# VH-VL binders against q9vpl3, part 35

Target 1, 224 residues: q9vpl3
Amino acid sequence: RGKINIQRPKAPHYERARVVAVTQPKYPELPKAKSCFKTRAERTQQQQENPYNEIIAREVRNWLDHSRLVAFFHLSSITADDIFRVRVQLHKQNLHLKSYGSKIIEQAVKNTRYEAIVPLFHSNHCIVFSPDPEKTAALLRIVRRVPQMVLLGGIVEETMLSRNQLVAYAQMPGLHAVQAQLVQTLSQAPGHLIQQLQAHQNSFVQVLDVHAKNQMNEETPKST

## First folded at step 12 (VH-VL)

Design B67
Fold by OpenDDE, fold request of step 14:
Structure B67 (fold): chain C 224 residues (1-224), chain A 122 residues (1-122), chain B 107 residues (1-107)
Amino acid sequence: as target 1 above (224 residues)
Amino acid sequence: EVQLLESGGVLVQPGGSLRLSCAASGFTFNNYAMTWVRQAPGKGLEWVSSISWSGSNTYFADSVKGRFTISRDNSKNTLYLQMNSLKGEDTAVYYCARDRFDSDYGLYMDVWGQGTLVTVSS
Amino acid sequence: DIQMTQSPSSLSASVGDSITITCRASQSISNYLNWYQQKPGKAPNLLIYGASTLQSGVPSRFSGSGSGTDFTLTIRTLQPEDFATYYCQQGWEYPRTFGPGTVVDFR
């Protein structure tokens, strides 16, 4: 009795094969069940229409309406405790540390001059708001002690600044100090100019005097 | 001392125009959004308009939308309200106020001027 | 628009009394409610912001509470200078809206 090869069953007799082919149940193609999985695009669209997102976007807009200084940071593996500590330190300086989702930021700044900031929010991020741009130096001092917070850039007086520009801004003297320096410089300018003009005149007179003396010496006949 | 001083309130005929001013002193004006609130005689308080610190964003009550314009000159520490097509219903004391915001507390007004009276009467 | 209501519209009290004023919003405004005091012929003054935070310089006899839609202002040991009109205001969204006011007068 030949070993039934279970791996390669012999083809049935022609008549049996025909019957099997005709009697094969045509299973109706299961209606392609609309995959309950809303495409990422549909989910994103639904998230955009979330009333909650609108409320939070409004909050962001309110911050922008009241903040002359906005700084953007990347967060790398920071603990909740560390964030809390930084928040307290910043708050003492009237700096407000907030974190929002990228979609919320996008909604908040859509069709505004700040739309260009959206690419900064692809990863974990936080934002610091302040009504006072003079607090930029204080902000940078505080965050320097927090290696998990990386400065990406900011907005000062509605102007977008790179990281380097923001650092440079923080190092600048205050507007009033600069104005005072300018006034001092301008007040000294006429004096310096007069001195320079007088110096040239004096030098010219000296040269003329020397020339005149030399001419007088040449005209004295050697009375032998 | 932190102070807001409104001016420009006068008697105007219906359909007329008027510009109010609010002079700020004792604080950094540019750090704050500003708001106008009015009060009709014997009535309650009504929000009129708000403006962001930069002036880039403005908000208006429906009752004044299209007729009033809010602006500011940060170099002069002054807030303005241009009122056009004035109506009898616009008769009120107009207050300017310093606006504050915090996500923990919402929008509030912490400093108010003494107000200026605008009368619209034929 | 968010509608604000107050109760009562007026109340009479004596010096030394404790009084409570209520404010209601037509929708939830979280804790974004402010209280203002206005004396006759004067500008409004901020008393409380964020439902319960006392403004600097305001006496501790003033207190605010509430969240969502229902809020209260309490004045403990009423003083002669406290006779005024009190307004609640929502700080949740534009348009900003005020309650109709509550007049506190002398009994």
Scores: ipSAE 0.890, ipTM 0.964, lowest interface PAE 0.4, mean pLDDT 88
Fold by ESMFold2, look of step 13:
Structure B67 (fold): chain C 224 residues (1-224), chain A 122 residues (1-122), chain B 107 residues (1-107)
Amino acid sequence: as target 1 above (224 residues)
Amino acid sequence: EVQLLESGGVLVQPGGSLRLSCAASGFTFNNYAMTWVRQAPGKGLEWVSSISWSGSNTYFADSVKGRFTISRDNSKNTLYLQMNSLKGEDTAVYYCARDRFDSDYGLYMDVWGQGTLVTVSS
Amino acid sequence: DIQMTQSPSSLSASVGDSITITCRASQSISNYLNWYQQKPGKAPNLLIYGASTLQSGVPSRFSGSGSGTDFTLTIRTLQPEDFATYYCQQGWEYPRTFGPGTVVDFR
């Protein structure tokens, strides 16, 4: 069960812990109130990590306050030179390519209608923000030349859109036409639309979860 | 030409109410968050309130929380500031500004109106 | 809340001089520092955002530098139209805060 030489610096602890666990007497279960007790070190460690995450979550919230278009992509392996060229091309169109961890996205969208997007960020990904939803067509044209970026869906005018809906949106003329269509759709059947988007996102989560488990058994790519 | 034009500043008695308007032209108003900044006579600039592009999120200085509200009508390209329970310290020129954010640069105000004077006589 | 200070409060200079205005934040704001110019009786206008990036239409004699807590605005070869008050402002967090201003008087 593993090589003893590899475990030698830690093997005395592992071997002694294994033997000690076998020979330890079984103690009664502690009360549930005491089992929720956290040590001072655990409290301070948790508090210390949260402030750094909150700074970056504030950045994401600022992006959302200033962006009518948000697009989500799965990101396959790509060279630093290639992703830089894509960022430059996007930036010329006022499209901003970013990446954030899932915990940070969770903090940023907590208590909002967008909480369901968090699992999309469990694996390699990127996000594009823009104040101008009319740039959706330009975004899709640019990323069409970048097979490493696979469109998952987006948010337009605070409305979540699937991949197919975002592609259809990009073909529509003018912002006013899109705004009227989205408002009309949400007003007529808002619960039904949200449930369909939630089901679609759950399907992506299930696929990503299976892929993550398979990659963890061998090696999970962690690049953005 | 990109322009912002404030209006509605008048003389108001203490405890009164007033609504300021800011008309935007020459750009797509819906694409931008907006901000109100004020300047008391002979004093520096003070941030008052900001609003997201959609109006869903609003932010206020502590000095005006609970008394002022900010809103926008994207169909009319207009930003509003509703000021209630006015005090003498609210006497100032009120500017509206087009607000920007980019993680490379932070939050900044790239276009300003000429301002409208609000006077509160104690 | 982030307090912003400026130095000097005022200065006098001649056309052709180079001047430097400093701004200090009470905590780190990365490069999220903006500079505004306000001429007497007029609205402010943006000169510099992100500490060092010139707004479109701003003459190249203006430059900004700094990061963290300490920032500078430099005006090289002062012109008569540069008589104004200059404000720094942090774009890091709400509430948004301004420095107290620096008055630049032509001698």
Scores: ipSAE 0.779, ipTM 0.915, lowest interface PAE 0.8, mean pLDDT 80
Fold by ESMFold2, fold request of step 14:
Structure B67 (fold): chain C 224 residues (1-224), chain A 122 residues (1-122), chain B 107 residues (1-107)
Amino acid sequence: as target 1 above (224 residues)
Amino acid sequence: EVQLLESGGVLVQPGGSLRLSCAASGFTFNNYAMTWVRQAPGKGLEWVSSISWSGSNTYFADSVKGRFTISRDNSKNTLYLQMNSLKGEDTAVYYCARDRFDSDYGLYMDVWGQGTLVTVSS
Amino acid sequence: DIQMTQSPSSLSASVGDSITITCRASQSISNYLNWYQQKPGKAPNLLIYGASTLQSGVPSRFSGSGSGTDFTLTIRTLQPEDFATYYCQQGWEYPRTFGPGTVVDFR
């Protein structure tokens, strides 16, 4: 889509509104190609939104400080009633459904290892926070009944996980320490290993062997 | 039983150093951010420092910034406060607290320890 | 930084009285206000978070209200165990700040 022609307020956005209706982030962003001759109404709206950008970025930082599990979803068109019902179901499991604009996520994760997640929030999305990573299975079970929410991946224990890695994590037994080591090992491995684990549940030999070899390479070599 | 137990409070000379510990039990320590709050004798409560669940993010009151360090060992369910360059104004009972956040309610401290007394005097 | 004030600084009351303590923030903090109770020689404990939500185990005679900058804690039918110091505390931003406290004494 080419340049946004903004010669007068409000009318120039009709083309962008039509095109972006299904892909617009929940926090609409102002067009970049806007005239420097702002109306009083536009100036007031921009001033009101600007103070809240840092408020919402702080909220995201607080969620990250208190959440061992963060899951990202693409969000297709969904009714307000349907998303509310999903939010209530998730809340009962200590899972918190939120949505934030990409600029706000960028402010929140600046100077962290999570900067790579920012592009995920340029499309229509939602994010789920929880302090308890053992709720990952419950999250996926609830969301499976919501085709409008498509899992993209997540963060578990400060480790970025792809969709397949997060699904694999959720399918492991409740052996928390082993699951944490699996997450760390899989984040360093190709997606091929993760797909093999999903096909052969409870097979920890491959993951434990990779983990042992990584520790052996950092320490004085020992035979395995 | 959900419990927090501080230790390490003693008499220290000005300019000295001290490390406080807070042992957690009865809950999954790793799921929670943690906070230190102090109370000088006869005075109100003063927030000192907070730390994220992972330990990656830390926050300090201006009165202690640069002198105090907060850390945690999630494998030992223990929170620490390293206090350096101690001053008389640091004399207080130090409490550790379990931190919570939900965008519906904000930040709050729902479980508190018994406190440990630090006295800074010559 | 958000400054928190409380009123009154102290009050005297009898068992069975109803009392109200006021807390004011120097800027809007939405409903991110917490109330703590501290008895002499003991650690504080959480009474109310999010301005009006009672912590588990807190009697219903305690209630909180307010939003923005002005908040109240109300204790109805004061009991002997309620004679304590009460602190408000904002959970909006760092640095996290407490009010100066309100001492509730026997009349």
Scores: ipSAE 0.799, ipTM 0.929, lowest interface PAE 0.6, mean pLDDT 80
Fold by ESMFold2, look of step 12:
Structure B67 (fold): chain C 224 residues (1-224), chain A 122 residues (1-122), chain B 107 residues (1-107)
Amino acid sequence: as target 1 above (224 residues)
Amino acid sequence: EVQLLESGGVLVQPGGSLRLSCAASGFTFNNYAMTWVRQAPGKGLEWVSSISWSGSNTYFADSVKGRFTISRDNSKNTLYLQMNSLKGEDTAVYYCARDRFDSDYGLYMDVWGQGTLVTVSS
Amino acid sequence: DIQMTQSPSSLSASVGDSITITCRASQSISNYLNWYQQKPGKAPNLLIYGASTLQSGVPSRFSGSGSGTDFTLTIRTLQPEDFATYYCQQGWEYPRTFGPGTVVDFR
């Protein structure tokens, strides 16, 4: 019969009330009659994520749960045959070449300290995952012959490293305990300081031991 | 040569607590996520908990959520399962397993320990 | 949660037979299906991962197939040491879930 009966079967009216309360708690905004229909379609799309994105985000989280090494590259134009050959070479070294959209990476690293990596995936890119950070040297050796893949940086032992920091990490073989402590200190120090510390390794190791034992809570670079 | 050895399984009264350990050898423990699986006497396998290589991410079965915690010490090559508020339903052999992921194959457990028996009874 | 079922729950077979065990997932899990063997009184061992990839050291008489929701484990030329319980397990999502198992008896 009346407009009230139609309103009761219209679940969107109750959805709209909840959406308005959640969407704009800081600024009061009157809903427009025309906006009601657009709000329902907008809310439905926002509430229901693309199931494909959720599946792929889970894949990225699984890679991160199982990878001590993650390397990020800018990818220039490359043929499908060439990238396939690189993928095969990397796979032989337990290095897994992948690519994911920025929205998927954002969903995968939500509520983690890795949120800063999301902008790297806005442009053409690829990622290499590996459980074994000692494969970093092999990775760099293989990619040296692939100018289309430009190293941007990576994650080692849950610490983000710049390109130069990752290259320096790869050049210190046979010092795994020192390399782990170095990664902790690199996250606190500016990139330009790393080269001078590399020349004074014994002193640098002693500084790392003091920092690790003191459980520093403030992330302040020494040179800053 | 690759080995996992569980320990700490004993008889415990209901409501009690117990910590299981899993010692790893013959491989680089730090490179792998780890999982606990249990098997009640005469029953099938039940996944209990998993932990990422670093320990930063943990996962639990609903049956143990809020009562059990999982941790690891990568310097000691050891996985732990802290079990609190134990019930008769928790009586099982507890296995630790080395966990793997590859997007070509999914998640799988490629190395298993021999198990440790936990009995919850008066 | 993804429910896993297995068929048959048990079977009897003779040495030299070929047997097939079926596993079914309640939703698609791609090829993320694993098979484990558990002999009496022993820990499980991985036989097959990714539906069809044989774990190192597993005899070639074992094979797996399937994708989506329906999977099979085949044992050709059954040997006495193959008396065991076989579990399928999905590697698609948490919680990780196992099938109820299939007991293979020799007669």
Scores: ipSAE 0.812, ipTM 0.929, lowest interface PAE 0.7, mean pLDDT 80

Design C118
Fold by OpenDDE, look of step 12:
Structure C118 (fold): chain C 224 residues (1-224), chain A 120 residues (1-120), chain B 112 residues (1-112)
Amino acid sequence: as target 1 above (224 residues)
Amino acid sequence: EVQLVQSGAEVKKPGESLKISCKGSGYSFTHYWIGWVRQMPGKGLEWMGIIYPSDSYTRYSPSFQGQVTISADKSITTAYLQWSSLKASDTAMYYCARIDYGEYFGFDYWGQGTLVTVSS
Amino acid sequence: DIVMTQTPLSSPVTLGQPASISCRSSQSLVHSYGNTYLSWLQQRPGQPPRLLIYKISNRFSGVPDRFSGSGAGTDFTLKISRVEAEDVGVYYCMQATQFPYTFGGGTKVEIK
């Protein structure tokens, strides 16, 4: 009994071949994933025009507009549990940790004063919002314990700050303290200001005197 | 604590108008979306639509588009769901719920529900 | 619209025993941003729905550790490790990846 050549089956009889050809299920062509033919530009445009992204972008914009403190963080291999813990801690301080897609953020800040933040969102990131700029120190204290959260920068009182500037800001005495110091300084200033003003005047007079003396010495002809 | 408190149960006749309310407290009302969800008696949950109270931007489920109106008054931290003309088929429990896209991306807090009964 | 299919419709369970609820979506729930916005809700009798799990596996605040969520793409599971009397109710999965948001049909958890 000849080994059935499974690799090259004998062509079926013409009639059988005809029946097989007619009974072959016409599988509908798999819908060519329209997505494969869309140009990057079209994909990007479609993503930008997604109403879903628009609504989320609206939320992002609202947070930005109503926050006096905004901090941007890179997330490095942070677990969901860790994020949750941090979020709880932040929430106790009226700090709101949010995470949005980079494209959503881009859409939210496009043609706005916040557009400069877009380059910060190339990787996994989160944003912390607060209505209180005085919470900057608290924020930094909390995130210091979370090495997976890397501070990238922030916005305080509508001013963009680098990481270092934000750290420096957090170390500054509160506005009220600074104001109090200013008032104290100003209240003490009448005496010191008078001294400083007098010192400058005295220095100026001294310089003028030296100039006058030098001119007089040049005008004295050496009587040979 | 975040709370959503809805208006009381309503008994109405077909053809009548109705406006139910959802008051938010314990959070910044303008920063979070409010959604409405219908639950017919003995049935599951149906998403109706959402509103952003900050600017009253609304989006409806296609099934509810034109059937209801969602609105909000941010001054009193209240969202509304209203019908111009009720039908018997509108008999259901209606829930408002808060949506946080930045954290949960879903309904995190719910109102207690408002039962609407429409009968002849 | 994304159709969410839950199984079983009813889950009678013995106290202290585990329960498992499945939710299947008609399409992938992975959002363009890489996250999967699937939530689980609990509705106890006569109460409003309560968020249990968000983004597949994250427990909402105040949710006991006996609740866990898992899954990916189109298949998701809610597990209760040890069912307690207070766990009686209807559980819903919800997708928020695409508008309109859609819920599963619900799974009723009952005590035998």
Scores: ipSAE 0.826, ipTM 0.915, lowest interface PAE 0.6, mean pLDDT 88
Fold by ESMFold2, look of step 12:
Structure C118 (fold): chain C 224 residues (1-224), chain A 120 residues (1-120), chain B 112 residues (1-112)
Amino acid sequence: as target 1 above (224 residues)
Amino acid sequence: EVQLVQSGAEVKKPGESLKISCKGSGYSFTHYWIGWVRQMPGKGLEWMGIIYPSDSYTRYSPSFQGQVTISADKSITTAYLQWSSLKASDTAMYYCARIDYGEYFGFDYWGQGTLVTVSS
Amino acid sequence: DIVMTQTPLSSPVTLGQPASISCRSSQSLVHSYGNTYLSWLQQRPGQPPRLLIYKISNRFSGVPDRFSGSGAGTDFTLKISRVEAEDVGVYYCMQATQFPYTFGGGTKVEIK
């Protein structure tokens, strides 16, 4: 209020005058000063980037869905010539080195079984994809000579492996590596059921109740 | 060796349909995008659109939306660019090119081009 | 749409001398996560374009050392340190930071 407001009597009450001033029409140019971090051009660019990022995320999803080996690395500073040489060596082994933005990877794995990998991409990173899980040993041999690439973990036959687990997997013979992956997958299945039971006990009971009701609707002697 | 081999030159009249092809080899066709680029005689390059052969997802440049159809048949590793009714202004060289958003983020391998001539 | 402006339109160069091509974008090509998707293409007479430089300064496979790229933000440069006869052709810059992808108008390099 100030002395100016008192000396300017208006038909509207002071509070009504402030409400009217707050509700005045705003042109796009007027609020730009209050949002100086993001201009109108920057806001428009962000809206256009979402559909573009979805396109790149589609590529990431396809690589994840069609790769029986996926390895995640932290990537330190490396020259383009050095990373190119590594990529060529990996490609000879059917190993495909890729790098994607962290938000694109988040978008690619959202609402999928791979969502757990998102924390791996907070730092600078790269990913190696392959249809051949037998190539894990070759991957680690090639990367051992590249100190800029630090193994974080991976996925083998849809099973998430820690760094140590992936290294252990790579040390197995080719045929035994397939067998070991199968064994770990089977071992994880009971643990998955236990985790579901511990977290969603009511849901498990409800599923059994529905299953029992479906079998009883047949009204024939059960063989089991 | 990555190769994109396009169908041969075409001479057409206005109003005719046309489908040109781009066959990819030497790489996993369904893991990479295919883009189409127009070059009008004596002019520069224009992006027309892209397709992801794995699921046939397409995105067109606004300048070409509704004027062409981009498609792919992953079983024969082939992408297509198609007109339902050609115009004389469609006379140009058409290139297919591969893009990999995980390596180079640019058109890394190009087809040899298909010259399309549309004349009355 | 991002407009890509190349200068010069034509660059006649004495054999063995350097050439420099400029590309300016109408807005920053820096993606929100820090990468800049600016490429340089070469189109020799009668041939399709080929990738020379990606992400501002990285040479593609088989590209000789005499080609180099530099720049940031909206201003980019392709340099040929010693022009050879095989370097004759049209050079394009291209942005892949957002749709639609757009190209510069081209710079014709030829031997005087």
Scores: ipSAE 0.737, ipTM 0.877, lowest interface PAE 1.1, mean pLDDT 80
Fold by ESMFold2, fold request of step 14:
Structure C118 (fold): chain C 224 residues (1-224), chain A 120 residues (1-120), chain B 112 residues (1-112)
Amino acid sequence: as target 1 above (224 residues)
Amino acid sequence: EVQLVQSGAEVKKPGESLKISCKGSGYSFTHYWIGWVRQMPGKGLEWMGIIYPSDSYTRYSPSFQGQVTISADKSITTAYLQWSSLKASDTAMYYCARIDYGEYFGFDYWGQGTLVTVSS
Amino acid sequence: DIVMTQTPLSSPVTLGQPASISCRSSQSLVHSYGNTYLSWLQQRPGQPPRLLIYKISNRFSGVPDRFSGSGAGTDFTLKISRVEAEDVGVYYCMQATQFPYTFGGGTKVEIK
């Protein structure tokens, strides 16, 4: 994971790409004889559905454009009452639970850096959007009690994160908490100061690196 | 909590213009579509069109294309339905309704309606 | 345009008895990937419509258990297991599978 943007290939992280490749159906499982020789009615339906799907994709793009936290889940069988209860819990934390068809997601992220998320929507799924990336910990706390929702990964500050990376992000102190820890560290005995500053500097750089991928290429060697 | 409040009843003459409003509150206005639905006296519901307030993208029912204008002002969380020249056949109740394609895929919340009466 | 045909036009029922409303579409409402976007709306006297059922059978928030939806393809049914006085009104089916969105003609439920 480098500190300079765009030097790396546009392809997903190698581990994410390997996981996606392993989970894809093998050929010839995907191409069915029916799909190769679609009827005229099926082709006409798809042509009519593409412009309609663009209407829905516009909504998806708007959520993506205005959400600094996006989390993707596989969704197992769940009742409408149970999912509604989860949605209410999430909404209290400014977390918005949505579900869109896989072709809608594919159309929404076409020609964007998020094209790599499309394979996540092969199965039944849901997405949580929020403008508040600091709510990641609350999100994970709520869904731990919902075994039907299995975290697949997410986007934080315009940066794609794997499941493990998102969990690690949720455990990091917030920017305010990092600033408070720095003040407390400076009040400690002198002999421990270098180690604490290095730990906070690494944490701050990691958070800022996520932020820099969302704005411009900035580098901050230590807290201000 | 989610609420759509429409402007009050209107009595107009044929040929006059009219703009009625629908103010959304209690939700993120720019993340949801607003649709307009007509109900003629003693009749059922007719979809007129939709707008996405974030970018003002609109789609009209063929039956209403060119007869009305749907617009929105996201800065005041308000959608509008306009006629440049009313006809007596425009006498109806007009509803705005919100659309959430991410969950309900339909009109989940409705305004109270605006009665428009067009007569000499 | 998809034509939505509702029957009956009027359903007078005795309090506590069931009511059943049928909605038939002129073509399949199954969208790509198996989704069917059929909704049921209730319009009580003097009130705007409200969402009762979405995606065939899912009850919207605050809708009592006595309302249920079922169906597939072109044939859909709304059932009220035990009609209460507050259930008086007109019920509409609606499809959102394709533009233009279309509604059934409505079914008036009234107490007899």
Scores: ipSAE 0.746, ipTM 0.882, lowest interface PAE 1.0, mean pLDDT 80
Fold by OpenDDE, fold request of step 14:
Structure C118 (fold): chain C 224 residues (1-224), chain A 120 residues (1-120), chain B 112 residues (1-112)
Amino acid sequence: as target 1 above (224 residues)
Amino acid sequence: EVQLVQSGAEVKKPGESLKISCKGSGYSFTHYWIGWVRQMPGKGLEWMGIIYPSDSYTRYSPSFQGQVTISADKSITTAYLQWSSLKASDTAMYYCARIDYGEYFGFDYWGQGTLVTVSS
Amino acid sequence: DIVMTQTPLSSPVTLGQPASISCRSSQSLVHSYGNTYLSWLQQRPGQPPRLLIYKISNRFSGVPDRFSGSGAGTDFTLKISRVEAEDVGVYYCMQATQFPYTFGGGTKVEIK
């Protein structure tokens, strides 16, 4: 009785193979879970000019034009409750969390100074607006506790900043503090220079004095 | 706190003109839309139109197009609904409401309403 | 225009019991961007409407957790898990997916 080689099963007889091939249940391809995210192509085909695009674009533009701080975030899987909590915290700081469609943003910024932000909006995103650039540190503090919000970049005082630049900006002292520090530094600079110049002279005099004292001690004859 | 305060009740005759107001406070008035909604006595809500106070862009419901004028004065954070010639059928409660498309995509805050009575 | 149909017209409910209101749209409320802009409003007697639910299922600020919204496409539901006396009023669904914005006919919730 030939040992059935389980590792290399003999191909079934041609007729059996044909029957098995025909009787294989064609399982309907499980509808590929249409990624809840319509591909860019599917989103582009329904480009019937949704009358909403114009009005919402207007709103977006207005926020951009009147905000001194704008921060762009990627949103990962975040719950509505989490968004609400963050929104409340931001609102307490006069930070406004908004979410718009990528196409709306594209339309809003087309042919404007903000056009460079379009590549940031390929996925789920939100924007935080503020009239106060000094709130950058507060913003970052709040969103640090929300791992679902990933900072992509921002605009501060009409300047586009990368993520890293925005973080650096938030760590800087306020404008007034910087100005005060600058004035203090400038006021100390002349004193430091004078001290350095005098230090060399004083050192030289000290060396000369030591030399003179040593010479005087050598000239005193040991009265044996 | 966000508040919309509307003008008081109006009693008018047919053919008269009327302008009612909605004053926004507690938020940046120019950044949010204002919509007007009509509610006839004992009836449901009807959308009339919207205005963006920043540039006074307006859009009307087809049913109200040409029947009313929506305007805004951003300097005093006030929106208006106006009739050139009132009809008895204009008797209703009129509400103003704020719209935020960036957050709620709907009416989030409402005025207290203005009752307009048009009677011969 | 999108027609919003609410059922029932009247919902007499015993205090502490759940209530359910249905809203059906004549066409899909899914926007081109994939969002559905359906809201639920509450209007208490003698008061202006108040936003309860936005984008199908999100509670507005200050809205109790006994209110919940659900649905998709053309069928939407507002549920009140335990009706309280303060919940008496007329509830409206509203679509903002296309102009003109349209409201349901309203459902009157009253206490038995």
Scores: ipSAE 0.866, ipTM 0.940, lowest interface PAE 0.5, mean pLDDT 88

